Miniprotein binders against o13629. Designs and how they scored, part 18

Target 1, 363 residues: o13629
Amino acid sequence: MLEAVTNPKSSLATFSKQLNGLLQAKVVVCKSVNPYFNLALENYLYENSTAKHCLLLYTNSPSVIIGRNQNPWVEANVKLCRDNFVNIIRRKSGGGTVFHDFGNLNYSVLMNREEFSHTENASIMIQALRNLGVHARLNQRHDIVLAQSQRKISGSAYKISRNRCYHHGTMLLNSDLEGVREYLRSPSTGILSKGVSSTRSPVSNTKLLKAEFIKQVISCFLLHKSHSTTTKPLSKPRASSKRLYDIEPKSVITLEQNDLLGVPSILKAVNELQSWEWTFGQTPSFKQHLESTELSVSMDISVVHGRLEKVIFSTPNATLEHELSSIPWTGLCYESGFANTFLISGIHSKEAISILKWISDSI
Below, E stands for the ipSAE of ESMFold2; O stands for the ipSAE of OpenDDE; V2 stands for 0.75 times the mean of E and O plus 0.25 times the DockQ between their complexes.

## First folded at step 6 (miniprotein)

Design u27
Fold by ESMFold2-Fast, scan of step 6:
Structure u27 (fold): chain B 363 residues (1-363), chain A 120 residues (1-120)
Amino acid sequence: as target 1 above (363 residues)
Amino acid sequence: DPREQIQRALEIMFQAVELVRQGNLEEAIRILEQALREAKEANDPRLIAYALAMLAWAYERLGDFQRAMDYLEQAIRVAEQTNDPELVAWALRFMAEVYKEQGDTERARQVMEEARRIAE
């Protein structure tokens, strides 16, 4: 178990010993709801855990999590997220965009590359669900769906490197499925993106209580990874599963954000995930075409690494077109505020100011 | 020439934005302080508000939240003189983001609500 360090010098040896225990843990339950910290912790365990298999469980405060190779302006309503203090975060695994809230449980299975298996990890989740009366199966896309309705209750993604990998996913317990719709609906039009598009599926909540599901997942994980070398699904958990969890308390670590923010590599990872250069700067190259009939103007934008590379205007007014083309667009970050930089009294005509405001409203 | 002064200030502000994004905060602050001086000489309240808000952003990135808030409050006061509610709302949204980064979700929500009212 990790403890907050109030006097770093006097507590360094104890903290170091507790940190080594974390790296050997089979199960880590994180009570932090900070998505930047939770993803940084996942990456830290991915790089440093010595356990053959480690299960990380956590819940994020409201956040839009985009995949490694996605375009946030295509996948999400960036402005609405900003206005409602919903974080937009790029994860390090591939796949599509998801919305996390307090009604979702995230799981991550970290393992050696040679031990990677979608089917085995899914089997653990499916068995935990079955033990709580929810019948689910793995579909052709490796999503977990309810057996009867075929509605998706868990999606997953993975990251594989030379020696290590993780397979992580969501479990919809009681998320606001209707409220999420607008955060994942981009208002942006005219974008031609080289990024990976999300494939959306009908979803459902399991309606399971989080504490009960966590208990069952831990039990099934410990039973499966301690004893099984086959692809067979776990048999019904016996009282021995609860006993195994109770007997090995040191293999299950519960922690909070303050326990680990003093670790330099974790702080570095948090700072990277919070950076504009990571979340928006890693966006695949794209182009956007916008037009306004009222202002008699069209605009073609090319964006590389989240920054404007080229902006071309077309308008019947040659003087206005020259004025707009003279603005130093190149290198600006692609975000709703970029046009506001040029709203300077005395430099631009009324017509140009109207177009700059239209640009701000359109992206 | 006022137009040349404004163009130079704009170019410096653009350079400062890139430096802040790259994490070169000391150089960004020096450039932004120069841009603020030039904006004051040009007596353009929009440029003054932009320079002040950018300084707030740089200080927030540096972890100096008190100085960031002081600069944002100055930016809002100057923006109010422009008779442009969108500029005022923009600065307030930035202030809300700084409160959110400090973990003060309640004040962040209050300031965001103020921004929405002003921009109506």
Scores: ipSAE 0.000, ipTM 0.303, lowest interface PAE 14.9, mean pLDDT 79

Design u28
Fold by ESMFold2-Fast, scan of step 6:
Structure u28 (fold): chain B 363 residues (1-363), chain A 120 residues (1-120)
Amino acid sequence: as target 1 above (363 residues)
Amino acid sequence: DPREQIQRALEIMWQAVELVRQGNLEEAIRILEQALREAKEANDPRLIAYALLMLAWAYERLGDFQRAMDYLEQAIRVAEQTNDPELVAFALRFMAEVYKEQGDTERARQVMEEARRIAE
């Protein structure tokens, strides 16, 4: 499948062999910078890889990646992300929010549950860094930090199921650390959320060139995780028939997004990750309280599945309160500017219009 | 539902791949024509372009270069609607390969140059 969808002339005839090679690969380097594709690929390899240990390496275009059970409006500056074409994506693993850009390298070690070792995987990264002159160590929180400054250069998380797991993380090579700070600073106020909160620590870049670091990580991974080949036994009794289409395992495979977009499960996963229903609709239920002293109004909002469930206004002006409560709020997507639709109607009082503008500015 | 139509089109395309592997190009074309209909019903330009490219490939393998070119021209027009310059470039490279196989080296070179410019 490595070229099957985008090269029908040659790759389609050998699709099953190419896909089998991918699933047996010890190392996969993905050249796509599309974070939706990269996360879908990670999950695909997690579910389907037959390698005892598989290393996936990729870089995402600027993106805020929130954890499975987080509230994006609490964890990120959603409006700033939108305005600067920074993707906001909900991953399938738990944990906190991270910012990725072209100066970051993501690694993912996929393995059988019995093989899981956070410390061993981190030691591979630390050895690759040391080979390139960067001295790093694990801290008490299992982050990789620079030995001298103690600043974090790699954070990680893991997903464990019955048979498979992955340990994935970031490596700060030359990321925009000021951008990280700004995109992860939510301007939203008054939100009471049951979502998981992120914890943050001082970070630094290693200043390593990505290509050099990738080469070292691959070398250290293959040396540390030296497996016997997954080939069938050299000789079997003839009673045990071998498949005619068995492919030899490849150690390292490099691929592009278009090589796999035609795989139905990958395309489905990409489409799900891109949907509003996944990214925002899976937000845990929350409430928000907003007040304006200047307009003498308060607003209480209940949000379920990313949509307004209840909106309650309190003002000393009973006529204004009635007007605001008469607006059909229920079912609207909770997003910046949801009140803008009602500004177009021109039917509301000057006071109500001022409040709708305030709501648009506050959310 | 458009999502169900997209899934059906992809499934049919994978069935067509196996038919091509077996050398059953006539049946592969029939299945790909069905995939093209499903892709059009889903109104998905990317899947329509893929179905058209696969039809071009199947006809090229049959030695029907005129039909292959017709499908390639259609695929390029649809691919231009996807805002995916790499898909457009791929279709043009495929067209260049067909021209080269027909001995039209000059048109192949011109189309390859266009593909390079679009991919940039």
Scores: ipSAE 0.000, ipTM 0.111, lowest interface PAE 22.7, mean pLDDT 77

Design u29
Fold by ESMFold2-Fast, scan of step 6:
Structure u29 (fold): chain B 363 residues (1-363), chain A 84 residues (1-84)
Amino acid sequence: as target 1 above (363 residues)
Amino acid sequence: DPREQIQRALEIMFQAVELVRQGNLEEAIRILEQALREAKEANDPRLIAYALLMLAWAYERLGDFQRAKDYLEQAERVAEQTND
């Protein structure tokens, strides 16, 4: 169905009609595990979908997804992610950092702004869980937690504009919870950030099979949205422990990455999400203080748009302080090992080289 | 003086754009709230709507959905009253 949308031999009228059909879809299940494509698709549906309510479901390969206004050097172990080929990606919604892997299911409910309700969207997920024997509730922070243990199984975030919004979240089915802890543990110290800080809470897996959960979520979504155009939540707990509804095939579109590679706005969004300028260049302004007693030096750094703006050194050695202050720090990308560029210059004293190595190791 | 209040509000809003872009959202919100007060005192509906829209933008980036929605709805109401 969607293959025809990307077919270059299609007439313009046929292409437009098929694209309009996709944009009216009630449910989209994306089979791509490419996080850049999945986030680009979400944004495309957000900007272009004409459906009153649309549910997007997808799974990302191992990735650290930071919020729109977060500092990756505070929220993640950037070096460990790089070494293990774990993508660090800035999403377009606000809020905290999450780790995605194949044991997680992402959901996104796209809707007109006036239709938004976090409690209604959460109730759909909670009902799907209940139908599969998992008892969960929404806490005051709007996380979905297991009723008995209070452990978080789903966190969410939002994006809103003039006409449209989306509410998207995670559902921990069988994720690597130790990996979550390690990738989200920053080694950086002394950072005073203007960015949004993640709120950590104890997490748990639901242990549900992905295919079963997807089926239940789709059923609950279609039932909930077909019976009411209001944001009225489910008034009473459902009596049945397991619920299956007829799913109309035309209301559910299954999508592969190749189905939409010919859409220019999606490719543009993928390229943006992959750029250093987006992921790191959009970092909130911050300052960092580093101090070494052994080297008898302290350093204050200011960073704007991921680049060094100002570096101030303090050391009892006036000659060394002058030497370090003469280094052209301004404009350099703030990243692990940035100081290594100066080690190759060969113009610095042994003391300065030791300090540059310390800086490189501290970030 | 309404002209001075309009000029002051515009200056604040241009500063706020850069603060939002740098991710300094708390400071951006603080000065945008000041710009909104100046715009209201000057009784300039276009400037009021713009300040409300900028506050919605800042709160959206902060992840505060309810405040972002509230400010967008206020901006829409002002725009409807002025037919702009």
Scores: ipSAE 0.450, ipTM 0.769, lowest interface PAE 2.8, mean pLDDT 83

Design u30
Fold by ESMFold2-Fast, scan of step 6:
Structure u30 (fold): chain B 363 residues (1-363), chain A 84 residues (1-84)
Amino acid sequence: as target 1 above (363 residues)
Amino acid sequence: DPREQIQRALEIMFQAVELVRQGNLEEAIRILEQALREAKEANDPRLIAYALWMLAWAYERLGDFQRAKDYLEQAERVAEQTND
């Protein structure tokens, strides 16, 4: 096990040696439930791991994880998440939105680009499931589904660059599938998004115990990733000079958040993942059309990098339209309540105030 | 006792993470400055670097980019010095 950076008995030399061990590890089990740390750790291993294949296993506290190119306001109830302290986090891989809770296990296989295989990584998970009596298969979307019901138990995504890649996913062990519904139900209307939309599938839990599944996944991973052209010794071990076993040390490291808090690149990655500029500012450009028959007004919004680029009002009252257009909308963060600052300014007509309240209620 | 100071600094840092998530950035910065003092008293360069990085993170969230940059540079200097 990796010693904590804050352990007063640990020397810097010991920490450096332990960090080198982490970068060579075939399996990393992270005990932190902090989703920002876990995703930062994944990125750190993606950039720095020297293992041909590295398996990272972790569980996140309740959080909504959106794909790299998604619009959070389309994919999630952003206001409800904020009000309930459920973090919305943009990951670095593509694909759809998922909700994580303590009944989910996350896996990530980090590897050199030439080692990448969707089917091989999925087969490891499927074999671990079969060893525990759960029969599953890959569907055409590369989701893992129960063989009988065809309900999804694992979704995955990947990031591929020139030299490195990772394939990561979820495994529904005993998540609250009913409780998840409201967080992934966006109240937003009228959005025309350039972002990638989530494709939802019927889901189910495997009902497996997490500790048992972790043990099986580690066993299957090490077995599958140990294939080599194995040459048996033709003579006695150690005395043989002709051929040797192809033996590779297997390293399994269990770590806590505190073990890596002193690594600046990890903390910098945590900072990026927690930033508004990353989570919301990386949203693909979009437009939104809102209409109120009762107030006889329509509004067209253009949003770039999560900020208002332009807001256009249409109403039969020309004076009111001019008043609304004079409000300095450009550059404001697109978020629930962005019109509230203007509501408290005290300079607007009663008609404009009604429209500003409508905007606050609609976004 | 340096071990007691290390534990106290970590507890403050974890409290600050939650405050930043809630948008209570001014209180997060206040307690992170306290954690930095505890880390310096413990004379633990890794904890000092961590506290400085968290202050940079909190100030970036607050929109004070100059102070965030100052703390980030301090954190990088401490981390680079300990690697040598």
Scores: ipSAE 0.000, ipTM 0.121, lowest interface PAE 20.3, mean pLDDT 77

Design u31
Fold by ESMFold2-Fast, scan of step 6:
Structure u31 (fold): chain B 363 residues (1-363), chain A 84 residues (1-84)
Amino acid sequence: as target 1 above (363 residues)
Amino acid sequence: DPREQIQRALEIMWQAVELVRQGNLEEAIRILEQALREAKEANDPRLIAYALFMLAWAYYRLGDFQRAKDYLEQAERVAEQTND
């Protein structure tokens, strides 16, 4: 599979042929469970695919995926995610925060802007579900819900540029729904953010086997988009989903991370998505107010680009207030444990130590 | 094998989180030092930085502020080089 892309000893002709195949593919199935790679691949196909419609399918290891303009400290339990090795990643599309795990399937439909349709893209997923005995419908929010319970099984988001767009979403096959609730429940209080807030709905699993669902989605996608790949005057009987797939076997490509990590633009995108400056530094400006009755202190924080801009303390003890205000807060990354830096820097007042520990426990 | 070393480091770090929950900070440090070695063998700067950060945090919790500071400074240097 695309081995020549990452192998510097491969012929340029082989590399060019395999890369052109990927860029012309109607369906790409990615075996990598690395969410940074999968999102980088999605962006690569968004920018470079020449197919009128391209479907990307992938599964991420446990991850919280926040929208482009969201505040992770409002939308997720950042400390719990860190402690449990759950990735927190900012995607490039707008909308709300989602939790991915091995029981979820991600889909992405990449297309020219004029081809964009929430209803048409969702109909492919709904048809695949119906073919497997799961009855679902699109609600007014463009979520896919189970017809009987009305519980959400797929949420989606999109990115639209001048000429290109993608519409991507989740499909809950057998995800840890308790884990979803825990990781998406922020312990942070007192945050006033101009970031986009998530709207949450009751969720359910379809309980479909992933391999069966993937096979059915591919078949439905190829059949639904057949008019885009063949001329209207074609009078021959429309092939079944299996027959249509067999007719165009090279339109479906399966790949893994190692096939493409040597491509410079993909590696650059992976590095950006993994950076603190992207995930946390792109957070919209916010303010936070914290108060402790027991310690008789309040704290007002302003955060810009994920870094502390201003920290103001109020306490009846003027000496303590001066001591806390003398700490060089400006420029520190806003993250759990930022106050711990000063505990190891030689601040020795017992009162100040108590407050620094309170800050660490509160953020 | 760098991939096997990365997977081993991640498994060890997850085990360290469970040890911290149990209140066994000394054992957590012991296996985090193992995770750091595996991360270095795999030449993965992100895992190296994270293992160093976790060690800094664990030593801080033990009250060993000098070691905590040393590990934190190392983590910051590794994180800076990944941005270059």
Scores: ipSAE 0.000, ipTM 0.118, lowest interface PAE 20.9, mean pLDDT 78

Design v02 (at its last look DockQ between E and O 0.03; V2 from the best seeds 0.00; counts 0 for: pae E 5.2 > 1.5, off the site)
Fold by ESMFold2, look of step 7:
Structure v02 (fold): chain B 363 residues (1-363), chain A 101 residues (1-101)
Amino acid sequence: as target 1 above (363 residues)
Amino acid sequence: SPEEQAEKIWQRARQMLESGNFDEAVRMLQDAIQTARDIGDKIQEALAIMFLAVAYVRQGNLEEAIRILEQALREAKEANDPRLIEYARLMLKWAQELLDE
């Protein structure tokens, strides 16, 4: 016997109202440390926010973030990252590769294209730093550096489309500066890449407490955007400000990942950012030349969409050259260990096995 | 803070891992976990367990890494700490993908 069960619809209406409130928020502080979720949220707000200006603040677990048009095998030690649980993520903005960890804060200002300014967000960050006793300035490359040491504490990038843009960056508070060097030092040799290259700068930490810096950034951001309306100071601004806050929607929203579980477009974006086809498959085409004098062999490969397109071996041993060339290389993902399937087959000569091991150790 | 202390522990462990001293890193991290337990710092404990999982992966002990990450996830859920839950889930996905290779 079947009995009907009635579910209330009030929860759906409440969720829709809260989601619309998010799209109107002036400040979003995201507590998630999931870099895939945080970048998906940034893109979601970029595409859907109706706020004139929106500040997004977040922190990622240890991650290497490469720019839209970069080659991860040139910019990072991909195997070391994988072996040590350091995420590698291609972002949707241009520019160079950076390292994120729990010791840095990421900021993103979403705005209409007409309002984009390279220096406006930097001035907000510099004021927040000054309020906490850190003296910094913007340098010729538009990085924020410590005034005394000239060491970089913040870099930024942007994405501009027809109608909207965001300007985002990182602030080094207490990051693992050795991790920056270690994970960003590619061991690869012989790569001829058309991708955008990073320019490394000496870095330093500000040593500020994250909670105090977030508080100052929010305060400076909200004050700065109020002043940009060309409003002259009043004799009694406190009375006006208090009444304004009493009637305005919530301007600062704190989010966790669970607040947005089940938003299909966010889940889809997370899955895309996690995919091999996005992070590695969107790499500009490149070539690599590898040599082993010990094994008397060279290998030339062409890589398109992160997959082997053409592989050419050169060795004085014609039988070995034929054997290696007969392997179906085309279509394999360019990644550490792509030769391992052939290594374990047991159908290749001892000499070919030695070369397969060399390939596995070299890529 | 617990995160600040855990980061110092990880930086020392990472140096051992880079030098190939995997067993030393495991022992140091096991001691760090016990220290966090003794002072009742659940966040520091959970993060140290997660760092120990990385050391097990570097040793080639993927099954042990997954086992302790599952324990860390259970502890993070009991503590109702959504940030630690997220981090443990990410690490479990990573370790599982390495095992499935």
Scores: ipSAE 0.207, ipTM 0.695, lowest interface PAE 5.2, mean pLDDT 82
Fold by OpenDDE base, look of step 7:
Structure v02 (fold): chain B 363 residues (1-363), chain A 101 residues (1-101)
Amino acid sequence: as target 1 above (363 residues)
Amino acid sequence: SPEEQAEKIWQRARQMLESGNFDEAVRMLQDAIQTARDIGDKIQEALAIMFLAVAYVRQGNLEEAIRILEQALREAKEANDPRLIEYARLMLKWAQELLDE
């Protein structure tokens, strides 16, 4: 049995050719539902795509996507997301918090900075909707809304750098709009955040089939971007006969997660997006006031980089106040149950244990 | 689900620590550590190790508690999880303070 020595050089050459094809693609349809991979791919294309315009299309598994400068504890129920395996991800773009599920399509248009337009990409989406009998318009907030009900069907955000930008958004097809409300409703009270707050708007589904909508978006995008290139008078290059049919790299690429596992920068970006330091540690500084009338206690928390910087207790019992204040709070990650370590040490009074339980239930 | 089972074991282990049943807490925490490893939940694994150290402290086995917490701190540093690192440091400091008394 001749073991077919798969020549490792041929695999690298094939991979390099595929990667170059991806970087030149006008449209990328990602089949992965992994939100970390999809956002890593978006960033990879943002940094490395040589296409003048690239359309990325993808869907995520159930996930809460927060803006670059948002507070996850204000924008979402972090505990409920964890308990239900809903990933919380901090994107590298600005804007508000969105929920993604299998009923939502994400689009991203990557372009040169000079070509950035809030309206152009929305017009492509509106045309694709129109071709499927859905009447939509752009509102003053650059959201796409249904023309009749004014309900939001697409939110958008953007990132602009020196040379490149992307404009990305959601498209609600058949999303669970009720489940969205639970994950996006923070139970947290008394938070004073320096983060950007989300503006909530009434949302609706388009009720379109994903495959049909993708087909229309691709068609409208390719048509729109083909007309933009024709305005430079191509000076007739003289017909030297050897047009190597450079197989125009397939203008539309379909991608699976496995196709890019060999790209170190994508793996690094996935790991960054999964990290606590990126997701929670990049949270803008905030303060929280909590009060229990039952336990006759209040606390003031200062949080910096997602960690406790200062905790101040107030209680009528000076001994209990001293006990609670003696706990080494500083440097603990702000998360549900951060008090649990001290709760089970059994060093503390019954009153302190009751307060530690209250803290764990309140955050 | 394995995750729901892990959470039930964890909750029961914590309840045993709170009730002062340290021998049962040790068994339940060992099961919680193994279950967390099986599902790949490094956070639950490290927390269960730290709570196992608490059970040993309560049994008067401070030396073994310190040894386990030192290991947990190494694993937390290798995992590069700032939560686990900080909790392991706090627990290690606490166990050391108890040994010096």
Scores: ipSAE 0.035, ipTM 0.507, lowest interface PAE 3.1, mean pLDDT 85
Fold by ESMFold2-Fast, scan of step 6:
Structure v02 (fold): chain B 363 residues (1-363), chain A 101 residues (1-101)
Amino acid sequence: as target 1 above (363 residues)
Amino acid sequence: SPEEQAEKIWQRARQMLESGNFDEAVRMLQDAIQTARDIGDKIQEALAIMFLAVAYVRQGNLEEAIRILEQALREAKEANDPRLIEYARLMLKWAQELLDE
């Protein structure tokens, strides 16, 4: 679709025509498995799509996706994710933390703010499921659950701004439900956070084939949203039945990752999503209290924008307390091992070194 | 990002100092100082300068370490951070006492 952008021989006119097609599309299927590109594309369509309703479908490689206002150190095992090359990514919508893998399908419905309806969007997914033999319903928390077992198969979140919004969610087709639990189990203790906490519920896979589900969701989306009068159909109606129009190739656009590489605003969004300042620096302010009975010490930390603002020690040894308070904690990134910075100086007493090691082990 | 780059350079420099690879640590700390300057992070800049002095102490170049720590103390005073000033003074005293031995 956006081949002109990646081909240096292509004209600006060709690029503009291809981009206009993308922005007018009712359905976009992205084949990239890179979560940074998929989220950047979602934001790009959110800001620039001219369709009254646009459906984006994608799958992410294994990643932990935290909500806009969450604390990653409360919601995930940050060190384990890093060690296993599982990205932790802050999305732009609110709500709780989710794990994505290749057995999950992500959907996003982008729309004007006045068109926002979680019930209407969920009904499209539920109809696609029922057409494929899966009996599902919406529960009181607006999750999609299997009707018989009540197990959650789709969770969702929202972003709402002045004129535009999106409703996006997961659909568990064949995800690793056991593996996800380890990445979402934080080792951190003593944190008092102003961030939003995740509410977890029993989950299940639908066991549907991805290609069949995608086909069915597209069909249900186009049929359902054709009752809206804001966007003229790209294809002329051909059906004489109650169907408003058939699925046409130009109503559905398929993108590869390479199609996105030449779009500057998408690359800028990818860079932002990969930044420490976005993922960790946007963490709501929090405090942490740590105690060691063996070392007879307590530590109070306040963290703002992911950086240490204030660190207070309490210990019966006044000389040791003064030594620890002389360390320039303020402004350091809150992360596993931040206390290790000071172990290399060779200045500190044996007692202070023991406390610095305890801090490193506790965070 | 520049912020992520500064953090990675800093972490690697710490590992080099702990492993006794002082020449590589000096190079990495100089990169960390420049990265911190590029992004205006005065705290990371001051810390990198202080640990550059530690690398020189470990190499046995106490005169250069003292010169760098005196510079770090002046910069800490300009930043008006009481904890950085106290830490720079503590490090300078440590290096001066080693020179006297």
Scores: ipSAE 0.252, ipTM 0.727, lowest interface PAE 3.9, mean pLDDT 82
ESMFold2 (binder alone), look of step 7: mean pLDDT 78; pTM 0.721

